# VHH binders against UDP-D-glucose 4,6-dehydratase (TGDS): the designs that were tried, part 3

Target 1, 355 residues: UDP-D-glucose 4,6-dehydratase (TGDS), of Bos taurus (Bovine) (a6qlw2)
Amino acid sequence: MSVAGRAESLGPPDSFAKRVLVTGGAGFIASHMIVSLVEDYPNYMIINLDKLDYCASLKNLETISNKQNYKFIQGDICDSHFVKLLFETEKIDIVLHFAAQTHVDLSFVRAFEFTYVNVYGTHVLVSAAHEARVEKFIYVSTDEVYGGSLDKEFDESSPKQPTNPYASSKAAAECFVQSYWEQYKFPVVITRSSNVYGPHQYPEKVIPKFISLLQHNRKCCIHGTGLQTRNFLYATDVVEAFLTVLKKGKPGEIYNIGTNFEMSVLQLAKELIQLIKETNSESEMENWVDYVDDRPTNDMRYPMKSEKIHGLGWRPKVPWKEGIKKTIEWYRENFHNWKNAEKALEPFPVQPPFV
Key: E = the ipSAE of ESMFold2; O = the ipSAE of OpenDDE; V2 = 0.75 times the mean of E and O plus 0.25 times the DockQ between their complexes.

## First folded at step 1 (VHH)

Design f05 (framework vhh_8fcz_2)
Fold by ESMFold2-Fast, scan of step 1:
Structure f05 (fold): chain B 355 residues (1-355), chain A 122 residues (1-122)
Amino acid sequence: as target 1 above (355 residues)
Amino acid sequence: QVQLVESGGGLVQPGGSLRLSCAASGFTFSRYAMNWVRQPPGKGLEWVSGISSGGSYTTYADSVEGRFTIIRDNDKKMVYLQMTSLKTEDTAVYYCAKDIESTYPYGDFQSEGQGTQVTVSS
């Protein structure tokens, strides 16, 4: 598509204290961040840059779409000329960089796309932000950059050992972001989050996929044994963590954003079956589970310490039982938030394209 | 309308060689990187190899590095996959795929047609 068509009507309103660019803002986590910023910081101008890929939905932002301190710009972070023009025209003070391809299973099939969006796109963005003299650049990374461990909890000084193309692309993007701090003392902060769950998530990830499958009378598809565990963090708790890093995070630092709540995929499936199908029978629960081939690589655990961000005053507040019930309720009412939501429920591997 | 027509598949013994061909039409072939992707029986799509728009840069999956060679002919609008030292694990339907408009193969695939079946067995 034409770059000129996307650039036609930039023109920020006057009288805002800060102008914040949020990339990927029609996506899961970034949409919650935008809602919070627009509602709680009316003196900030919030600019959402999103290309509107398959997992994005502008319905995630319908409650704030008409607010005077919000604007949406459709565009791609990989479009270097457009990105530079956007920073100059909008006079960005702060960047919250969420835009990424995040689907681990898809990354085994489309590894180059993950490199292009997550590495090249991030490099374009941090370069433009540096040229524009942005005062804070927050890069949103993942606990998966550490690789897995059965016995060691990773802190921010731990080496990165990614084991899949998604994690590899995020680790590589961190290196480009960190190089701007080392070379120029450009004020970047890197965050590494546990798995996030909650409203607005395209239902291709384990929690919303299992919820949606069960609500449509279909079985939970478990990769491998289901004994792999993940730590889960509710969407609003993650937003509070980003706000904490925005206000108190030190330039050049990395912050783990995690939780001690750990659950296996099999235990997650059983709990969702109990809640949605209203059964406590082990034999009945087995009727709602199918086992599929494991990923080429699939780490057993991603345990990390979050003591550093605790020192800034953040801790997760939403208990699992509360968060999961809210999430189940949201998907019951909002499954058609995406035109292609039914496609998200299909098992991988993906069918050959363009038949 | 983009069309990609694969050919050259067949039955080959382990250690054998086979050349796959892909005829492209409906787009400016010389402006697009091209890829080969395969789907083994009962498995997902696996990216195999990529070639830049001008043919100067090639990239390969670890499983095929040193055994497969991707080549293109922009005048004929063809991309080829030369396969040597074939293994039973190479058994798959092979598809050629158009990348985004770029000199470098970024792996954003588009493909049309049924592919070509490669079976490696004794």
Scores: ipSAE 0.000, ipTM 0.093, lowest interface PAE 23.1, mean pLDDT 84

Design f06 (framework vhh_8fcz_2; at its last look DockQ between E and O 0.00; V2 from the best seeds 0.00; counts 0 for: pae O 15.4 > 2, placed apart)
Fold by ESMFold2-Fast, scan of step 1:
Structure f06 (fold): chain B 355 residues (1-355), chain A 121 residues (1-121)
Amino acid sequence: as target 1 above (355 residues)
Amino acid sequence: QVQLVESGGGLVQPGGSLRLSCAASGFTFDDYAMNWVRQPPGKGLEWVSGISWSGGSTTYADSVEGRFTIIRDNDKKMVYLQMTSLKTEDTAVYYCAKGYSPKTIYLRDYEGQGTQVTVSS
């Protein structure tokens, strides 16, 4: 089928300075990006392409869904025929590519699906964008592509050594994206972000999962020791980073988007228990923690330098105390933002069913 | 840098008591289980006791159960081993070691210089 609803747009294509395709826009980070773009750039047409997988919710976009400069298209980036037609009919100028399978625990059970969506889907998309002569293609990658380190901070020149199927799929997708710059000088930019937290995140990841478990009087499930650390960025700070890269990022470049705020999974659990259960008793806090078997691989740290993007004028602004309180409040009111949110709270099998 | 400093050892008679102390620095003490391990003369390391990061769970080797008590003070970054009804077989160098989860409270390694306990008449 053709791209439905194009003819019913309120404004003609020529009314907009730029036409921006955001993939996975009903998801966590991309929904914040869309809200920002729709509200702050009324002269841009923002096109959301999303297949509406289990992590997505159109409720993430309800505040801007009726804006003249916004359009939702349901579709799969892996449908190469559909994607090519979409680029031709919508006259895309810029691509922000967020669409991915991101659940690390799920990647051990469904590794081929992660390869299909994250690698094949990205290759389909960058190929179509190149054929359409897109002026900027931003690929959203992860700090996990570096692998872990206890003592070294990775910069954008560091080798990629992924240790799980999710990170491997993102690293492979980067290679396809980067090859378009090397071969064709197609204007791609790659970003590698620390862990992001905030409203709109499907509650399968550590912060929203622990918040939601505790708000439902259930225990925080810690994989392995809980001594593994992650660096956390608030959702609005990462949106500002993407806007900075969109305006000032150089074609062919990679930008780390990180923070110096580092916390172990156990430290996170303790702080969330204190905030949600309103206790300072260590023995009471330990009653809200369960330990489960570790993932097949689970890196201790993902330390990276972000001096390159600091040179573009971006730095994180939201303090952890502010961001975490806003996040807790959001999940208290919006757990049913997803129809099947209870499934996110179930423990995932850490061993793949077949070896 | 992680540092563990054991103290409180000495010479005691059979049936006597000692309290060992371990002062921790260089890591977030409240995030780690703590263990006591010992090395008798001419033998390998033997795990003695462990305590979870909150102090809410303790476990003991069969050889010391009912005679030893492990306690921690997270504000002071201290772990203690109260030893009673000491036997000649308790003669060893005692080491403090950090561990990990309460489900797996066992010796990972030891990091201190140790404190000598000698039980002899």
Scores: ipSAE 0.112, ipTM 0.612, lowest interface PAE 5.2, mean pLDDT 86
Fold by OpenDDE, look of step 2:
Order: sequence, then structure tokens, then C-alpha cells
Structure f06 (fold): chain B 355 residues (1-355), chain A 121 residues (1-121)
Amino acid sequence: as target 1 above (355 residues)
Amino acid sequence: QVQLVESGGGLVQPGGSLRLSCAASGFTFDDYAMNWVRQPPGKGLEWVSGISWSGGSTTYADSVEGRFTIIRDNDKKMVYLQMTSLKTEDTAVYYCAKGYSPKTIYLRDYEGQGTQVTVSS
């Protein structure tokens, strides 16, 4: 029985130049993206789709919650009926797909959930978008799909060799998204970003977790040796990268979004301790570090080339010293924006709070 | 414009029953799932129950499962919530919310006045 939901005559579709669906918009990066889109593109209708999982917060969107060109829809991308109806009713032109399970530690214990949400959910979404003849579909992936490397820098043509369930799920989802380009020339674009930091991130990731631990007079829990390094991009720079890709990205192409700024987890802990505890004493810093067991698998680094997106005119702008201070300051006031945020501060293995 | 008007709330003793009603207008009613949500005092919004566009599927929060029943009348453009065995923790302002499926809601679509349910001895 074709649930031909009669398209409500929403007000004349003609009032907005574009209708943009952003999935995972109550999350971290996507919330910044939505805020930017709503503020900078008043002629765009921005539709936020989010399931409101444990790491999501509508407080991230409080500044734009009452804007006329913003809509929030609570829903699950894994609900194929819902997704189909959404596309039929909202007349979506562009999709920015951020919605995902993203916590690597959790992916080891809930691997099938990651597969379900990240792979099946993405497949449902891209299928519906294709049927709806969306003009552009941007899938947000990760540098982790390349796997770890000590010396080799990965470019967009490098093979995917994920080493954890999260990365595997993201890589698998890429295959589905890319297949729509290959089979139908559906206008997909894939992005692969380095680690992102800044306000609005649930405090389970290394930077917000360490900040929050220290601000609560707790020790940073370093998994393993802490010698693993990550490249860190500030949230606003990443948003600008997405805007660049949205405007100039070519269908069927992949774009790495990286930075030359690289730091070990141990160095990160030390710098955060210095900034938050206002100490330069090495002996004192040691008092704020605790070592715990490592992940089952932990890559040492993810070196990545970003020349392709540089060719589109994007470069990171926010220096580490500036971005991290802003981030630290934000968490002093906003740690409790999430229900049971304290649970995020527990060492691995961690369980998501029951919503 | 989407309009949702809730009614039927009141003061009841623990173990009592109430029937909430929601009158819907301003949209094609049978194209959408309908939901009930509630906001307890000092707490955030909580999803309570949902019913599919056809009424063929119903879902409930664990906290109300077996006690609450959601029903819709597409001809009358009405949604109902029959509440039984009410508990003090059921005290909240109840809102009707439009959605695409059970548990899916449009945030702006439940901005009605709601109806107050108070369960107290």
C-alpha cells in the first residue's frame, strides 16, 4: 500500500532558494554548520534532522532556534518510511549527512549498532535522496578510513584500510554513497576530515573529555602511552571547508579536510593541564595524568594531504592557541548541556547514558 | 498554520484515569503520525506515545507502556491519549505533536498550550 502521503502544500516552495537537509544537526560539527547556514544564508531553508541521541543537544542550536529559515525534525535515518516521507514533504534540494555513531571506543563494544546507523542509515538516506532527485549529497566521512600510517600521507586516491569498527562503518557507508555516483551519476561528494575540536562536542572525545576532567579536578585518563598523534581542526574551519565543498565541490569527488597541526595525546594533556591548572611544573603536571589500558587497536597517526581542497580556496585559519582557549572557556559554562555528561568522563569502556 | 489544541487534563489521584484529546488543523492530518509528549516540572520534554498515520502502529515509552493508549480519528482529525493507573511521576504538561512516524516530531508543531495533568494524593 503506497503510503502516498499527500504532500502538504507547504507555503509556496518559492519563498526559499534552497532547502537543505542537515542530519545530525543537534550534534557537534553539524550544529556549527546549521548555525552558519541559517545566519549566512537567510534565503535557504535549513532542516535539521536529529535523533537526539545521548551526545546531541538542542542547546547547541539555541541561537537560531527561532529563526524563520530553520526547522528541527526529530527522527531516525534508519527509519526508511520516515525518511521517504521526509523527502516527499520537505522538498529537499541539498543533503549534508553528518548523522553517525562516532565514538571509536564504543564501536568496539557496539560494533553492530555502528554498522546499522552508519551504513544502513546512510544507505536509506542516499537512496531516498536519489529518488527525490536531490541536486547535491555531501557525505561526511573521516580520515580514519585510511587506517594508520607512520610516514605515508594519504590522499583522496589512497585505499581505505580502516582498523576499527567506527572507521569500518564510515568506509562502508562511503562505498554505498559512491556507488550512487557510479551507477546513476547521482551528485555525491565525500569529505574526509581530521579530528575536529571546539564548542558543542559531547565530552567523550579526547579534547572535551580532558578539558572537562581537569575542570572538575580530575585526572586526564590517557589510554596506552599517549604517544599517538592526531591532527586537530577547529570547528569553524571545518564548517568553512564544508561550505567550500558545498559551493565548489565536484560531484563524484572526495575531499580531504586536514591540517598540518599535529599533537600527541600526551602533549595535548600537558598543554591542557598548563592552561587549565596554570602550572609549568612538570612534576605538578604528572599529578593530573593517569594511564589506563589502551584501545584494542589504536593507530599512531593519520597523516593526510589536503591539497585538493586547498585548490578550492580553503585553508584552516584558527590557530591552536586561540581555538583551544575558546574551547576551554566554553566548557566551563556548558559542560552540563547534556544529560548525564559526567558519564562521558568515565574511562574506557564507557556506556552511553540511557536517554 | 498547524494548530494543535490539547484538552482533557486535570487533577487526579494516583491510580486514576484521564483521557486527553488533541484537535488538529492546518495540515493534512492523515499524512502524519501523531505523538504525545510531556514536560514534567523542572524537567525536559519527554516522548510518551506515537501513532502512525493510519493508526495501524502504536508505540509507547517504557514508563507508560501498558497504562496509556493512543488512538486517532482521521475523520475528526483527533488524537487521544487514554491514561490509566496514573502515577505521581506522570504529572506534566502534555502536548500533542505532529510527526512523520511514531517518535518522530516536528519541534515547532508542539508549541501549543498543552494540557496540565496533575497526579496527586
Scores: ipSAE 0.010, ipTM 0.295, lowest interface PAE 8.7, mean pLDDT 89
Fold by ESMFold2, look of step 5:
Structure f06 (fold): chain B 355 residues (1-355), chain A 121 residues (1-121)
Amino acid sequence: as target 1 above (355 residues)
Amino acid sequence: QVQLVESGGGLVQPGGSLRLSCAASGFTFDDYAMNWVRQPPGKGLEWVSGISWSGGSTTYADSVEGRFTIIRDNDKKMVYLQMTSLKTEDTAVYYCAKGYSPKTIYLRDYEGQGTQVTVSS
């Protein structure tokens, strides 16, 4: 059942039309999704499952924390007994699976943790959801599963060719999720998004890291040349894409969620230096940049076609200039949203590029 | 495809001056630091000088500091090495190289034939 979102008095808890589980809901993208679901669907119960790791913060949900259609459960998707009990007690109709370990540099150091959380945890969750006869299961994946390309844009039929342990774990998890559609016609949908930016992102990722470094009078550390590019999609546009897929996505399908907006890491650093340090001097900008050796692998581009989700009526709406200014302001006021935020500003060591 | 074309070398007497030029193409020139390296007769490559992408920071090997000046023109995609007070030990083939910073050079990042500088009487 679909209902129009509007402000109404809520009935008793047992009157909810549907119950939606969002895993990783105290994290970055999922917290924005939960806020939108709670506000737009007052007749749905929204259940936030999160183990509260270092990237998570319940403060991300403070604006809706007292709503009658919102519930937080602390737990670990890797605990199969807990997950089975969760589906037995909460009568979940829809799963939005965001929970993952996501830091690429950490995935080279802690690769087996990424396998455990991203692959085993996802398999536990989709198996339990299938057993409980959940009516929709949306798995949130990444454009990094395609691997990098300079020339061709990836569509959803393109082969997965991951180049790092994070992307490999997501690609493997996709295989388990898709197998439940193939074998049982369990109604799964997979989404693969471009890099997302905005409020609530733990500042270990490039955009919030550069913002936070500059706001603390520290230099941006660029890996390699900084000529690698990424497509950046603002958080509210991504939430609208997930809402579109929730309403209109077809079972068994994969949807790219992308943008044609593309920027190199070096260009990003220069723009953030101009905006935050209020300078147009190229010489002064160089004072705010340090180069470090490249990662073991560093894909140049992740170009995607998003025509399938455009056919569902979604397109990105937030221009870069608007999104980045809102993001800069949010970190100015909210750097301590996480207990260990300062640890995110430390660089990871890389090997020298020559002998 | 990266191309670096060095020119301006020649024969000079000790104490003389030369200006080397390097024309760059095939990459976004103003995103890179640029460097000069040299290969003296019968020896390996030696780093000489580097300049940041804006030209705001320059660095020099101890052996050339105070005598050589590195300059770039991002509009023309050129880097120059103004050499003065030349010594016989400055005799070498000079190459320009794309780099990531003015203090770091990856030896794969020079592709030109170089330009010969010979200092002798």
Scores: ipSAE 0.000, ipTM 0.297, lowest interface PAE 14.6, mean pLDDT 84
ESMFold2, look of step 2: ipSAE 0.000; ipTM 0.105
ESMFold2 (binder alone), look of step 2: mean pLDDT 81; pTM 0.832
ESMFold2 (binder alone), look of step 5: mean pLDDT 81; pTM 0.839
OpenDDE, look of step 5: ipSAE 0.000; ipTM 0.237

Design f07 (framework vhh_8fcz_2)
Fold by ESMFold2-Fast, scan of step 1:
Structure f07 (fold): chain B 355 residues (1-355), chain A 123 residues (1-123)
Amino acid sequence: as target 1 above (355 residues)
Amino acid sequence: QVQLVESGGGLVQPGGSLRLSCAASGFTFSTYAMNWVRQPPGKGLEWVSGISGSGGSTTYADSVEGRFTIIRDNDKKMVYLQMTSLKTEDTAVYYCARELYDSFTQPYTSDYEGQGTQVTVSS
C-alpha cells in the first residue's frame, strides 16, 4: 500500500471489459442494438459513430443517452483519417457495422452516393479495424444481394445476383469485407437480414410509410400490382440474432437472418387499413389504396433459409400480430421523431440534404 | 501476475451434484467476464458457461442448460459452477477461464486459464 502505487492504479484502464463500435447507431436497427447492449452489458463501453443523415434520430437513443457505458461520436465512415484516429483513441475491440444508405428507390437516382457510402465507407472502416486488430467485425448486409426468386430459397452458399444499385453496393461491400478474411484471416462475419420492421424506422419503407400515410388520412401508394412479397422480422428479434452472432458466430462465416413469415404489399396494405381505419369493408379498403408506377426493377420475392443461425440457437419469437400493433402505436405517438418526416411520405424521389 | 485456482472436483455418481470454485488474483476481477471450460478425456476444450463482469448476464452450453448454474462473488474474487443432475458425459477436467472470445468474438479462446479440477461421473 503506497500513495504512488495507489495513484497509478486509479487510471481508467480496465474500467470496461470490451469497447464496441456501432456505426449508424442513431438509425433504425442499430439504435435497438445499442439500447440492448447498453442496458444488458454495463461492463462494455458502447460507442455510437453516426453522421446523422436524414433518416437518423438521436431521439431513438433517449432512454440510454445518459448511461456511463454509452458515448456518441458524430463522424463519417468515409473520412479515412478520422476513422483511423477513432480506432486508436477509443481502443475498439468489436465492430458492428450498420451504417449504410438503404433507400432502394433513392438508389436508382443516387447510385454513386450508395457506392461511395456503402462500398468505399465500408472499405475504409474494415481497413481501420484490421489495422487496430479488432477482435470481431460484423458486417450487416441484406437478403436483396441474392436477387429475387419465385421457386427457390437462398442459403448462404447461393450466388449473389443483385438487381438494384442498393443491393449491388451491399454485395460489393461484402466482397471487400470477405477479402480481409481471405488475405489476413481478419475475424469478419457477414449477416444478411430479411426486411425489418418496428419502432425507430424512418417512414420511407413500406410498413412505416403505409402506417404514417393512413394515420394522416392519406392513401397507401402501391408500386406495380402489390403482389410482390417480403419476409418481415421485428426489430428486437434481429437484435437477438446479432447478439447470437456476436457470441457464437464463427469468423469468415455468413449468416442469413430471416423468417418464414411472408406477406404481399397488397395484403399488408389491406391489413393496415383494417387495423388503422377500423373497417372490414372491401369497397372502403379500396378507397385507401393508390397504385403507382413500378420501380425500374422490383423483385417478386426474397426467400432465404436461416437454418445456419438456427443451429446457433436463434429463432424469431415476436408474432406478427404483436409486432405490427406495437409498430402502429409507436408511429401514432412518434411521427415527428425526425425533423423531415413529412418528406418520407412524398411519392418519390426523396433527396437528402448534402454538404 | 494473473492466477486462477480451481477446486471442488471429485468422483460423483450419475444424478449427483458438485460445486466447483475458482479463486482469482492479480487483476481487477469485476471488469472481466469469467467462464467455465471443460476437456473430456481424449477430446478438445468445450465451453460450458459464462458470466459477465457485473454478474448481470449468464449463458450456458445447450448440454448443461437447466442443470448447471454459474455465480460470482466480486468482493471475494470467486466464480462458482453449481452442477446438478450430473451425467457420465460431464466427466472432464474443468477450467476457470478469464474472458472468452467466444462471449463476443471467437469460440473458446481465453486470455488466461487455471490448472483445472477433475470431475468424474461414474458408478
Scores: ipSAE 0.000, ipTM 0.169, lowest interface PAE 14.5, mean pLDDT 83

Design f08 (framework vhh_8fcz_2)
Fold by ESMFold2-Fast, scan of step 1:
Structure f08 (fold): chain B 355 residues (1-355), chain A 122 residues (1-122)
Amino acid sequence: as target 1 above (355 residues)
Amino acid sequence: QVQLVESGGGLVQPGGSLRLSCAASGFTFSSYSMNWVRQPPGKGLEWVSGISYSGGSTTYADSVEGRFTIIRDNDKKMVYLQMTSLKTEDTAVYYCATSDEYHVGFETPDLEGQGTQVTVSS
């Protein structure tokens, strides 16, 4: 049955082979996905749904903004009536769900925003997609759902043990998405990605923040010892992974999208200092690092196995030296891609106990 | 001009151990990641292990995880591969290589040295 209250004026009929909804498309990873889809699939209509929060920028999409097979719609995935109308009027065939609140805040009241956006918003979206009989729904999750481990690498069968509000909200959203497969055999696929780096990332995360701090002649601010590690994957490699899952991913399955490239926060800082400040001395590099009080809780590692997606034919191919140099040069020219970029460089305050 | 000289290979019985060495010259060693890559008889190149420029991060192929350890000494400009619990399947010519990353995706790093032969047989 048709959805009640449809808006027939939203999106005229097109002759496109498929109509793809990308949520959060003005954000970091999703913008690269949109650029790739618009350029390489001119017979697909690519619809970007984004509320344009603080970390989004339409400048990330300048190269394709005037393409015939691209459309931007400003809206919130939490607006259930609007989302339902959008699926009916735009005739969506495929959903790539990137939209999420990703910023970690030490404020307790802000923790509820993760639940509202990531859990409720995802539930609204998957429900509307199911009612619209979407042929594929890809949910973009995170390696943080596993929790940290010093000695164990997680595969897709590993239990979820999230340790922060962001990871908890993503794990809960996965449960809602997975329940549509279990109950209705609705064709969902869940992906869990390692940390991604590259152009278009709002500079609040370790790599673009340290690049931007150093380019503004400021020190890298490291919480605790800096011995916590993360695995890093270049933005274009993760797009290739999503294309692989879109074409070959099996409904009801989960795919880790990771890399074996693991680096500590301190090692990242030292390498970025070497590249940006042009010094080869460990002693001189230490002059560009400033240590702040340890966070009360922080996972040391998020190691994942990605053999399942390797079986689909995907492996990362961009070398770190190439990817990091491209990223450094992009931020040198594009720091003001966001009006509030300077605020991203502020250190996170240490949360006092029992506040 | 990058120069890499591998050594330490030999004949060893299954379950045995060997330490491979790679001596580097002609570049700023402490600024580059190092990798070990092997070529079994009649097969293509296979990435084995990688280590970051500072030595703080290491990665391993699933086939050698828990059995091999990669180490570097930036002062001596050396990278080592400590191999334990060797299997007949580990028989190969082993090469060290400089790389932008300490693991290999689709692209195999260029080989500068002649390699060192490891033969595991009874």
Scores: ipSAE 0.000, ipTM 0.135, lowest interface PAE 21.1, mean pLDDT 82

Design p01 (framework vhh_7pa5_2)
Fold by ESMFold2-Fast, scan of step 1:
Structure p01 (fold): chain B 355 residues (1-355), chain A 122 residues (1-122)
Amino acid sequence: as target 1 above (355 residues)
Amino acid sequence: QVQLVESGGGMVQPGGSLRLSCAASGFTFSDYAMSWVRRAPGKGPEWVSTISSSGGSTSYADSVKGRFTISRDNAKNTLYLQMNSLKPEDTALYYCAKDYTGSYWEPLFDYWGQGTQVTVSS
């Protein structure tokens, strides 16, 4: 470049229309988001910031790792100096913030770590994004911020009543993100998702854990009665929701990303036993279930209305029968996608309630 | 059967020192990271410190950094916490806890000791 061009540009020429930062991109949902963005938007530069904790795997991104519109940066969102430098050097236009501690059972014991990562880390990131004049910041939250209900479906105007430290940390992080919209009109959008299942999920959660246990001739460990229900969305449907929010979501708004497909943990265990052990006998299925004591708080249901995002043109399209078969097949071939995946075969111990 | 037995607690005046010990049995001690967690009256549990399985890495809560030192003796299956410059705010029941090694399949602290009481007052 000429002397004038150097004065007008702080770096080498870039032909990309947008530069997108995805935090936690080697993780479950964010890795599917990155794959979709890299393949379908070759004019976008996709930057993956991940600290590579226990639940992350770069193998989740093998199909796109060599693409010219993708780069991986190892780093921690809690490192405020590093994060600010990253925004300056990479010239970020859009942020998709997935990075978080997500293990609900763990949050009862290590609550302060969840506050540090999910609240402080999110505050560092939204502050740096605001200083960098980012054009859109999407914060990924959870349906658990509403608390549970047996008879009421929550919409985005419903009060937040989290019942565990993970949900509390996500609710608090939402407050920091929302304050940037209220005070500065900084273009943030908050999403609250139902439980997601699919390939790339570290097998500590109910679906991939039960699949992995059964595929290794171990029993499903059910907390309490197994009558608690969850609503499940397939990973690619959630990615399509995020793309919809990215394109059509309005700054300052919150979008529930849910499904009407609801299943109890016991029903889930029985269906996985049928599919993996190839039995239709109730007595045979009982041989693959163990009951353990419930956690200190475990909401029975997390029902959400998602009419707001339906108005943007998104609806889930992957049927459970299709999604679960793809998920089972993926774990059969990819169990060792993570370091220490063998620990998935150990029984899930009960947390001491006196702490 | 996993057992964690804490000792070394007691009453001490502000500015004093105590050394806590945790005797571990029933598992391969050298394979697991170990932590100290405390619970003060009227407060929830607070993580204090963690040491890696080899002892090569340590981390501390900001409230104790520079005052407390975590260490381990894998040959003796024992975890230690050296507590210096103790403050009234350090008054708590201190638990030794077996931590995960790169997996949350186990709750963060699968096995807790019975705790040892530390009281800092005059």
Scores: ipSAE 0.000, ipTM 0.116, lowest interface PAE 20.2, mean pLDDT 82

Design p02 (framework vhh_7pa5_2)
Fold by ESMFold2-Fast, scan of step 1:
Structure p02 (fold): chain B 355 residues (1-355), chain A 123 residues (1-123)
Amino acid sequence: as target 1 above (355 residues)
Amino acid sequence: QVQLVESGGGMVQPGGSLRLSCAASGFTFSSYGMSWVRRAPGKGPEWVSTISGSGDSTSYADSVKGRFTISRDNAKNTLYLQMNSLKPEDTALYYCARGEYTVRYTPEDFDYWGQGTQVTVSS
């Protein structure tokens, strides 16, 4: 990375080597990224921009909230005037863009909101970052942009064939981000990650929802047959991938961030029932499962090759047994990390409370 | 720069014990799972044991289960392998490796290796 500051700097010398903007930092993955950056890089100023939507919690950042190299700013990436002013006043060197609407089931009901936040919001942000001459812009995308496949593992050159409004919005946002590299050689990097699990995740996604349902003596709700599989990455492994991309990722490149660890939703439910309800009986495990109507579209698998990022020196290191145990324990103690956590346990489609 | 340096190997009689150590430097030790891998004369590498970054999860090859114990001291950046009830079949060069071996991960998932320490079990 380049050093902070420029020959034309008109103010007093900045005491920080880099000023890093993390969007959506009170959310799941970005909060782990902020904790890591604040603790491990005391010479970086870490600026968290979050609008504090229903799935965010400032409690995710309680451990580092009083650190001298951390600052929280409440605001919306879709507010173009505010975003431009923020880049001018905070003198941002690096952007890590996590802010997005990510709930697939909600995207079928609120498709235009996903387009507004994920596409328009990303366009506003990358435009402001380009105008401010940011030295690195990392866009966080998803393996779902490829669409599903039973036979074919996708690499970063594979075509995007999204099958739901969430994936479509992320694919469209990638196009806006990539166009800044093509037209301006603005140093963007795109990442596409497998499903992430761990502490700090609002419990509307499969792993934390099933954990929380079971801890409240409620049944796991499986969409369709439960035979669809997903690849899972522990939250701290994904943070290491982002740090690797930040340090070694090449401008204009895309990096898949995945694992070979693949599990079906039904197998996941059974394993969580066994761990939380302490039963090995198949008939008892069946009592903790309910089947619900499938999504309008639901891909069976999202298999990705991650050899490109392996070449940068990153591999996942947290085994499933360790990660899932830590995750179960975290939700046992921290379910009320969100004031609206009970809403996450409602049947699909889940709708956040208004306002 | 990442460095892994093994020590504690030596010669021991069958039924004896040895404790191997691996001193790690150049990375955040507590953030990485670690493994022991051995190579016997004339054979390929064999995974022996894995420990998670936190130390909460361990796994062992069936050939060593109940006899070997993997542990770590994150404050000292050191990985250990306690070897009890040693057999002639345990004779090998023992390597410290960064990474975790599971049925879903291969030996190619280890990105850094030490130089190895020799363990010889003979009467």
Scores: ipSAE 0.000, ipTM 0.089, lowest interface PAE 25.0, mean pLDDT 83

